# VH-VL binders against Probable molybdopterin adenylyltransferase (moaB): the designs that were tried, part 12

Target 1, 163 residues: Probable molybdopterin adenylyltransferase (moaB), of Methanocaldococcus jannaschii (q57631)
Amino acid sequence: MHKRIKNIKYAVVTVSDSRYNDLIKGKEVDDKSGKLLKKELNAKVYTIIPDNKNMIKGIVEHIVEFFDVDCIVFTGGTGIAERDVTVEALKEIIEKELDGFKIIFQKLSYEEVGFSAMLSRAMAGIYKGKIIYALPGSVNACRTALKIIKEETGHILGHLREG

## First folded at step 18 (VH-VL)

Design y6 (from y1 with heavy chain K100R)
Fold by ESMFold2, look of step 19:
Structure y6 (fold): chain C 163 residues (1-163), chain A 122 residues (1-122), chain B 108 residues (1-108)
Amino acid sequence: as target 1 above (163 residues)
Amino acid sequence: QVQLVQSGAEVKKPGASVKVSCKASGYKFTYYYMEWAKQAPGQGLEWIGEINPESGDTRYNQKFQGRVTMTRDTSISTAYMELSRLRSDDTAVYYCARYRDFGDYEGWFDPWGQGTLVTVSS
Amino acid sequence: QIVLTQSPGTLSLSPGERATLSCRASEDVRSYYLHWYQQKPGQAPRLWIYGASNRATGIPDRFSGSGSGTDFTLTISRLEPEDFATYYCQQYGSTPLTFGQGTKLEIK
């Protein structure tokens, strides 16, 4: 059995043109899913970026270089619309995809809402010894994903660090 | 059977306060924001604000800032909205509603309470 | 704040006819954040369509929603007597969330 890592350090990144636009206009930002993730994971880093591939890839590189985190959790931009680019952007840098996360997430979502679970795409992957999760933008989806993340992230990190 | 049941109609004088209750049943009260909206007679809907029942944190429409206070009692799954310094143009039906989202879709209201008529007259 | 302008204000039609209700936003709103409600006199609003095009549970397939950007439409392919009501659009794309002023769909 691989050693289970404790005291996991998280970064949370909200991907949303809408919330980013409110932010840069100096308006109050209503980021329910990002706040939930920040609180539940005791995130070391929390930020909001637009739906832009270069910014998504850039924030990963920045966090990996300058912050001591084990895991980056994205929320938003995972749907099927043209403007949804989070999964596509992360696939350009991910070294290995963790297909099991997507399968388990969809199973839990299906048990809750049936076939409507097809409305979004969740993923997880490995980059430079870190775990990256991409979640849909809703509080509902983030609560579902948190069940998985809290249970298994330390175990996955243990596998990564033992070779 | 998810439902929201609001307190009964009230008649108030200008300058008074009113506190409307909204009792939730059939779901995890602390998992969903509670929203409040105003509908003046014969008019459309206007968002007043919301409360996170878990934390008690609130956000208010700036139009109502300073006159509105939202609270909750998680032991009885009940949200409250208090509106102070009432004016005649506060005469309206006030609704509570549960915030909903799913997947990448966010920000609709389902269900709504039955509404509480508040009449402000001298 | 984002203003939602619904047109027409009142739409008078007969059962069996097709109804088209418009909702125009003052700035871009993602379809994920655009929703529709039906309200009958003396009743609370009811969720009808969420995310521009997804029918709420139990809503008949004669109702369809569409649109993106600033232009959104609710269409009723064949009006039934129970469809005569006021319909509101609502956005969650920017704080504060707002509703359109409503389209009253009334029997001719």
Scores: ipSAE 0.827, ipTM 0.927, lowest interface PAE 0.8, mean pLDDT 93
Fold by ESMFold2, last read:
Structure y6 (fold): chain C 163 residues (1-163), chain A 122 residues (1-122), chain B 108 residues (1-108)
Amino acid sequence: as target 1 above (163 residues)
Amino acid sequence: QVQLVQSGAEVKKPGASVKVSCKASGYKFTYYYMEWAKQAPGQGLEWIGEINPESGDTRYNQKFQGRVTMTRDTSISTAYMELSRLRSDDTAVYYCARYRDFGDYEGWFDPWGQGTLVTVSS
Amino acid sequence: QIVLTQSPGTLSLSPGERATLSCRASEDVRSYYLHWYQQKPGQAPRLWIYGASNRATGIPDRFSGSGSGTDFTLTISRLEPEDFATYYCQQYGSTPLTFGQGTKLEIK
């Protein structure tokens, strides 16, 4: 038996060297996936950081310490290229990985695009009683992940808080 | 079958406005940004701007800011681009195209509409 | 904004030859955000390669894309008559997105 948490409070973090560079150059920032997540989750926190492990880990610690959120959602930097470090950075701090999220995400992606789903990675984990999701940078990937996040986050939080 | 079908060619005088339509079919219209591009005769492609069909939010290339307005009607899956205060160098083919992304790959256009020739002539 | 410079402007070759089309960016563009289109006269552009190296559906395997950073290449290993067209690269790595000015591949 578990209590399903409602009115979940989210932070959204876009990880992108390109968006960050546009931001520091004073240019208009085109963050389609971050804006989608911010809107659909009614995020209390939204920010853009570069593809840097220490900044990813640092923003998690900052949000956990200074903001009242239940869940942090990252978008971007989840690929297999050398510059993609979001999953790797989060794996250095998460306490438990939620493998079910990755499996369901890939299943939904496979149903949409078949073998091309191999080009897409996602993960979720637990850190200090919070859920952390890491998603690819595309709107497509974020729409797929939102189906899962909206349906199950409250249930998972209920399990975490009831022991 | 994913299709974008644009309105027909137009001839306009300097100072007038033109409104090009782009009707989408074969996909969830509100899930994909609609992009617009210009190709002057014998020239390359230039991005004009985009609209999020779900929210109606737009972004425009600074070059066109102040003269371009993009709208949509989700009930008929149609996007619109209006260009005002036309001048002779606005003579071009105007394309709509569907924004695409997947995984960490972002920002290509597929498919494109067939194009709408706008001629600005006195 | 990022300027994409394609070279050569015009490439005159015969069927059966190898074509190499270059796209150089004025600053770093991740391969994820670099795309190629083919356009024939009187037609809309068609997606050819996305993410520098991934062929769009139905594109023959004689076409390949490569490159990273500022230098990207579209290669046609053995030209067919239907391959003669203009090819554009496009970037989404920085706002506003931009296209190269094109390489016209024409029959010699």
Scores: ipSAE 0.830, ipTM 0.927, lowest interface PAE 0.8, mean pLDDT 93
Fold by OpenDDE, last read:
Structure y6 (fold): chain C 163 residues (1-163), chain A 122 residues (1-122), chain B 108 residues (1-108)
Amino acid sequence: as target 1 above (163 residues)
Amino acid sequence: QVQLVQSGAEVKKPGASVKVSCKASGYKFTYYYMEWAKQAPGQGLEWIGEINPESGDTRYNQKFQGRVTMTRDTSISTAYMELSRLRSDDTAVYYCARYRDFGDYEGWFDPWGQGTLVTVSS
Amino acid sequence: QIVLTQSPGTLSLSPGERATLSCRASEDVRSYYLHWYQQKPGQAPRLWIYGASNRATGIPDRFSGSGSGTDFTLTISRLEPEDFATYYCQQYGSTPLTFGQGTKLEIK
């Protein structure tokens, strides 16, 4: 219960058609949430991809294979629109879902915005010994999630490595 | 209770500079980007740029690049927009506004300052 | 940049009538990034609708927003005297952030 891994290595992935389109067009990319996460987690990997299930799953495999990270944090594509597929994509590959994260995150979101919290989704899970988070696209949501991520990720990793 | 209060009207000559202030209250100043917009007389709104009050990082509309400088003083929760090399078409009301988002909804402004009229004339 | 075109430029109606304001984008904008503001003469803009269809706090239910892709609409079911103002749409889907030119809703 007390053991936690320190010096956690993070990857951050923004999922956004709009930001990706700006990226490929050579425009300045306004990715507030991704940049916040990158900074706050001192992420070793940072990238932007479109709202595509195969690309979301593919980037996970790529990061796991080629980068030494302990945790991958996604932001964006977690709404209820048809193009929001981040959660669905990750559920296809996650080996064990951490249901507690979603519950806690939604509770905190509810306390902030009320029933409208249902319009956004979040999840966490384990894949090949890595922790994966999926967060909404807003800076506010990411700040809320960071409270949990910074506090508990090391603890979760400790348990994973002991078992 | 969340308010943005801007500095008073300015009258400037062409080639001069103007610095507009925006004092925030009722919320944590460093947690929200501060946006700036321009509205020429009888015209619509135009985005000028933004500043992250926490880091001081800025992003400007290319139309204003090289002439606009955004800064902040966190000790007094105040953001500043300076526009240099003023010309007649810079005559407008300038607004500061707080950036807002939640969940997957992003990028609206609330609230707005009351606006600052800047008149550029010979 | 994404150009937002609002129509009509001016809309003259009487209290009690239904108002329909259009905002058309030059390219697709996700609903999450399309917002509406109300502005009265001599005042700052005020947030009215966020995310295409969500009323801001304190906004009466006679106002509604809808749309997707390139076509968005602000509807006022029954106009009240205080509703006559200029309405602007705004997008956050692409850099730079842009506004529509506005629709002036005036009393007939």
Scores: ipSAE 0.921, ipTM 0.958, lowest interface PAE 0.5, mean pLDDT 96
Fold by ESMFold2, fold request of step 21:
Structure y6 (fold): chain C 163 residues (1-163), chain A 122 residues (1-122), chain B 108 residues (1-108)
Amino acid sequence: as target 1 above (163 residues)
Amino acid sequence: QVQLVQSGAEVKKPGASVKVSCKASGYKFTYYYMEWAKQAPGQGLEWIGEINPESGDTRYNQKFQGRVTMTRDTSISTAYMELSRLRSDDTAVYYCARYRDFGDYEGWFDPWGQGTLVTVSS
Amino acid sequence: QIVLTQSPGTLSLSPGERATLSCRASEDVRSYYLHWYQQKPGQAPRLWIYGASNRATGIPDRFSGSGSGTDFTLTISRLEPEDFATYYCQQYGSTPLTFGQGTKLEIK
């Protein structure tokens, strides 16, 4: 019914005060999850920002306006601690949430770790014709999410652009 | 059962090199970074570096940069750490350990290998 | 480099007593990146607490971890004979990752 979009162009954004502080101090930055996503999605854009709502919203607007990407993938800042603001910031701008992504991610996480999956949050949504994913900061979570993202992103974009 | 089994104790002279092996079993070897740490007799723990078994990419503690080389053989799920130009203060137990993370929690080590004693004496 | 300072260096207590072990970081470390290990003589370290407060599998509930920012603690509510060991904290908040010097918990 809908044509799958191929050759999807991705941006990857790591949200982490800790990684950002190493970056601005000129230190080596150990961003395992961000580098995994960058490699596996062949990202056109890769950047690290602090755990700050305005920076998260701002980087979305900047990427949408100035870069030719179909999808933005965030990693980090999705927990329930006060400093974790990625999901909260994105909910302020998302036009529609893709609840199915969250449900499938949690199901896969539960199958791997049982009730500890309660501590892992993910979301996806639509903004200005783009898909935005928000993932936890671990390599573990990103590997789980990549199974879903690689399989379904092109299909979702097809629905979005034909509707 | 996740397990890391290291090579046996070594006695070396100053100026020599040593290569410690760490064989992994019970998990997907390429999915987890392998970490290495040093513990001198009666001392605490010091991180040496890590290797991504999938890519072979390494990161080293600056203190060891230039003397340490980490490699792996994915066909036998084995990581290696080689330390060159040995001196007496390299006498220590050397551990491998699997990097772990989950959700937004990152950077603990579980499990650890049993340790390899390297003695450097003249 | 973030320095983790553990105190006291040695803690001498009897079984049944409460133990409080401190780990102080030279910079802010998110609790997500602060971990504890137990090590007995002649053995490898064992993961004890990850993310400041989460017990590893099989760790008794008399152990609890807490703290944020620069101050973290490991508490043992009622010491058992098997709890006497050295405990290390470790941070992953900034490169390079580092360990504290350890607190040796010994029987009085």
Scores: ipSAE 0.842, ipTM 0.932, lowest interface PAE 0.8, mean pLDDT 93

Design y6 (from y1 with heavy chain K100R)
Fold by ESMFold2, look of step 18:
Structure y6 (fold): chain C 163 residues (1-163), chain A 122 residues (1-122), chain B 108 residues (1-108)
Amino acid sequence: as target 1 above (163 residues)
Amino acid sequence: QVQLVQSGAEVKKPGASVKVSCKASGYKFTYYYMEWAKQAPGQGLEWIGEINPESGDTRYNQKFQGRVTMTRDTSISTAYMELSRLRSDDTAVYYCARYRDFGDYEGWFDPWGQGTLVTVSS
Amino acid sequence: QIVLTQSPGTLSLSPGERATLSCRASEDVRSYYLHWYQQKPGQAPRLWIYGASNRATGIPDRFSGSGSGTDFTLTISRLEPEDFATYYCQQYGSTPLTFGQGTKLEIK
């Protein structure tokens, strides 16, 4: 028996003022990265929220309390502009940061897109026995992160749940 | 080298249909949405819609809804756009283009196909 | 939908001059989603600037882009003969994506 959890249940949260504004105006929403993550992770929960710290922290608390998921994956709001608050919001609540995720993500991103990789950010951390990932908003970045997430999430969960 | 090569010019009568092909090479065809745009003679660019080559899912500009169908054949890395019930103001150059993004930057087109002139005349 | 209004419609200048092309959005567009293309007659558009300020591969450093919110600018510091073309801005900030009507940069 491996120390790897199988049948991992995911929530996907897209963070984007632009997509959120289209949603509340009743327009068709073009959420390419969120759709990719939802499909590839067979997400149990999928939602779109604006670039707002309180909503990011609030959706984490809501999902943790009311949904049976092991892992929450955010896409969007990871840049360096003032409006980009996903990483900052999550750092206010995570209990342990998984620095290895960030390092591996940056290495893979550099190999795909070169020096421009430094302008986008990614992180992972632990909160109340769940894994939280924060990814840039592009399909490109999400494909890169999925390589890591699919391979290692079950292993990480296995360690979290050992006595 | 990334390339998009489109089918040749077509002349059609009002009421007919046209199907433009766009063959991709030099990249992983299923990893990138394919976009389509219209440019009427002497005019600017107008987005028609897109297809996800992996799933076949499409989104269309409402101005073209009901007359446009986008498909693809992943075995030959080719996307198609079919426009039906043609009318004279459909005379234009039609482009395919590859959707691009990275990091937090999204939504530019690179490269573009060479364009396909469709002429609708009686 | 977001309307992109480019000005001027036509800009007549000589080689060696500075060109300034404006793109105004009808509502806020993040710079991440604002892009520029160059097009010459009979040719497909070519990506020129992405994300408001990032030059595409092979684009000379005399081209620079700037702006945020609703106002964006493409500047050519010293015009070369090959720079005379039509330039389009494009947004991806709200569905449907849209293009500006173009600025034709022509030789005086």
Scores: ipSAE 0.831, ipTM 0.923, lowest interface PAE 0.9, mean pLDDT 93
Fold by OpenDDE, fold request of step 21:
Structure y6 (fold): chain C 163 residues (1-163), chain A 122 residues (1-122), chain B 108 residues (1-108)
Amino acid sequence: as target 1 above (163 residues)
Amino acid sequence: QVQLVQSGAEVKKPGASVKVSCKASGYKFTYYYMEWAKQAPGQGLEWIGEINPESGDTRYNQKFQGRVTMTRDTSISTAYMELSRLRSDDTAVYYCARYRDFGDYEGWFDPWGQGTLVTVSS
Amino acid sequence: QIVLTQSPGTLSLSPGERATLSCRASEDVRSYYLHWYQQKPGQAPRLWIYGASNRATGIPDRFSGSGSGTDFTLTISRLEPEDFATYYCQQYGSTPLTFGQGTKLEIK
């Protein structure tokens, strides 16, 4: 079996028009999911961006270029509304999607909230040797995803780096 | 069954402090933010603030900043809201409520405590 | 802060009638962050609709929520006696969290 990578370096990005608007207005920002992910993953990078495809893709490029991270975790913008573009944005750049993640996540979500789980989405994929996750904006969803991320990210990275 | 049970009614003098408790049961206390709201007699609802029971981090409505302190005791799944320098317009029913979210839906309260009447009078 | 204005302040109707309650926001609020509560005298508020259009558990299908942007609506297709109460909308789109002033639905 491939060697699991330890001491994984994470970046966390919250995607939210509402929180970004508060941010640029200089208001207190209530980002529960982003703060949870930052804490639980000991993220080296944390930021908030709006629901914009170009900015989502842009922040990925920026983080990849300027920061030494192994994994980027997005939270927010995964619903079915018009402004929910996180998944669509990431699909434009992801080189290889990890289909298993969304399947497992959706199952766990269904067990918690029932059929309403269909209203939220999640995904994972690989881009330039980095693992990217897209999670819903809720704290509960992020907690569910963290179980998978913490357990398997190192294993996935091991596979990536060994070819 | 998820329940929030608050402490009993309080009568205070102006300038005093009041501390309301909210005991949670039926769920993992540290996984959900606890919210607090104020409802003056015959009036609507006003958000006071919230606490993350896991970390103890708080966020307050600026209107109450400097006078409100939210704490929690995880060993007994209880949240506390203390309001100091009480004045007559602090007379109200105070509610604790569990923060809820799922998917990309965020920021509703369910369930609510039964409320605690705080009367401030000279 | 985002101000939620509910209308009308008081709505007097009879059982069997249709009720339409409005909640207008001072700025755009995503549907994900707009919620409704019901409150009866002497009781705590109770979640009624979350995310603008999702009925909470146990809420009858005669209740429906709709809207986007700055205009949201709670509709009761056919009023039952137990529906007469005060309804509040609430937003989580911007700090601080805010509530509407409420619409009192009373029996005519």
Scores: ipSAE 0.916, ipTM 0.956, lowest interface PAE 0.5, mean pLDDT 96
Fold by ESMFold2, look of step 20:
Structure y6 (fold): chain C 163 residues (1-163), chain A 122 residues (1-122), chain B 108 residues (1-108)
Amino acid sequence: as target 1 above (163 residues)
Amino acid sequence: QVQLVQSGAEVKKPGASVKVSCKASGYKFTYYYMEWAKQAPGQGLEWIGEINPESGDTRYNQKFQGRVTMTRDTSISTAYMELSRLRSDDTAVYYCARYRDFGDYEGWFDPWGQGTLVTVSS
Amino acid sequence: QIVLTQSPGTLSLSPGERATLSCRASEDVRSYYLHWYQQKPGQAPRLWIYGASNRATGIPDRFSGSGSGTDFTLTISRLEPEDFATYYCQQYGSTPLTFGQGTKLEIK
């Protein structure tokens, strides 16, 4: 009898050198995926950080310590290039990986774009009783992930909080 | 078949306004930003701006700010671009195009509409 | 804003030859955000390559894209008559998005 947690509180973090650079230069920032996630999850926290491992790990610790959120959703920096460090950074801190998220995300992506789905490394994990999702930076990827996140996050939190 | 079909050519006087339509079919209209670009005769491409069809939110290239207005009607899957206070250097083909992204790849245009020639002539 | 400078402005070659088109950005642009289009006179642009190196659906494998940082290339290994057109690069790495001025690939 596991409960589904309702009224989930989210933080959204966009990981992008380019958007971060626009932000610090005082330019208009075009963060389509971050805006989508912020709106669809009614995020309590929204921020943009560069593609940097220490910033990624640091923002997780900061959010956990200072904000009342259940779940942190990253968008960007999940590809296979050298500069893509979101998954690597999060793997250094997560306590348990939720492999099922990756599998379902890839299945849905394959149904949409075929073999091109291989270029993505979406993941989810548990850290200090919270769920952390890492998503690719596109609106497309975020719409795919939102189907999963909205459906299952409450169940996962319910299991975490039973013991 | 994903298609963008634009309204027909327009001839306008300096100082007038023009409103170009772009009807989308074959995909979920509200899921994809609609982009607009200008191509003056014999010239390259220049981004004008975009609209999020779901929210109606817009972003404009600063060069066109103050003269361009983008709107949409989701009930007929149609986006609009209106350019006011026309002058002779606004003579161009105007394209709509669907914003695309996938995975970590972002920001290309596919497909494009067929283009709408706007001629500003005294 | 990021300026994309394409070279050469015009490239005159014969069918069967190899073509190399250059696109240089004024600032670093991730390959994820660099795209190429083909345009023939009287037609809308058509997506050719996205993310610097990924061919769009239906694009022949004689076309390849490469590059990173500020230097990007589009290569056609063996020109066919239908390949003569104008090619544009485009970036999404910084607001506002911009196009290069184009390289016209014309028959000698």
Scores: ipSAE 0.825, ipTM 0.925, lowest interface PAE 0.8, mean pLDDT 93
Fold by ESMFold2, fold request of step 21:
Structure y6 (fold): chain C 163 residues (1-163), chain A 122 residues (1-122), chain B 108 residues (1-108)
Amino acid sequence: as target 1 above (163 residues)
Amino acid sequence: QVQLVQSGAEVKKPGASVKVSCKASGYKFTYYYMEWAKQAPGQGLEWIGEINPESGDTRYNQKFQGRVTMTRDTSISTAYMELSRLRSDDTAVYYCARYRDFGDYEGWFDPWGQGTLVTVSS
Amino acid sequence: QIVLTQSPGTLSLSPGERATLSCRASEDVRSYYLHWYQQKPGQAPRLWIYGASNRATGIPDRFSGSGSGTDFTLTISRLEPEDFATYYCQQYGSTPLTFGQGTKLEIK
């Protein structure tokens, strides 16, 4: 019998060369998806990093080591272009992929836009007792994912901590 | 069926203010940023700013900072843009438009309101 | 801010001809963030292409978009009378978002 964990603590990481470049130039940063996730999940940690594999892996290690969070949510860099490396970077470190998340996300996306959903990539996995989600960079994709994340994250954490 | 319907044309004197409304229908008003753009006579388009209807948070083009205020009333799905201290080069058609994104694609406008002509003269 | 320069400013062609409209950005813009609009006199702009190459709903397949980096193109393979209008590109890659100055496609 697995208990549903409540009061889940989140970190949010936006992955975007474009948003990162605005940030380091001292410009106003327009991070709609990151701000949505930060607010909806009441994130304890929020940061923006470039589309770089080593920085993605490094920020996971840093957050896991130094912050008391249960879950890390990435937004951006999940497409199929050369610069899109978020899913690829996370697959190099996750211990077990949660294939069900990807399937449900794609089903919901398909219901909205049909076959165009094929270009939208999402993933979830387990790393050192934490759940890591990788989402596309749009507000639309993040709203779709939030339905799943809010409903199931506590249940998944319950399984991790009792099994 | 998604529609944005704007308030009617306005004629104003220099130094006055104008408030343009944009009523949304056919979608979840709080789920999409509302954008505003200016098109001076015979010219192209210029972004003014945006509002998140859920939070009320705004971002403005620096060119308009200090003279523009964007608000909304979620109970009637209506966004507003107020431009103060009007001058003759504010004469333009002002559009509202719904921000759109999907997957990794971000930042287009669809649909647009029909436009509101603001004339600053005399 | 990113400046989008469209060329030519005016393109005069006849129905049946192929049109090529250029949009050049002053800095790199990911194709995800580059969009095209059509505007006819007295009307609001209409979304035409999003993400450089994706046609909006209901846009005829004679329209295609392409490009990446700083160079983007809107192509109309075979002009119809209804296609004569002004076309704007727009970027969302860096704040503030900006539009090109437009290419006026007019009947010769």
Scores: ipSAE 0.845, ipTM 0.931, lowest interface PAE 0.8, mean pLDDT 94

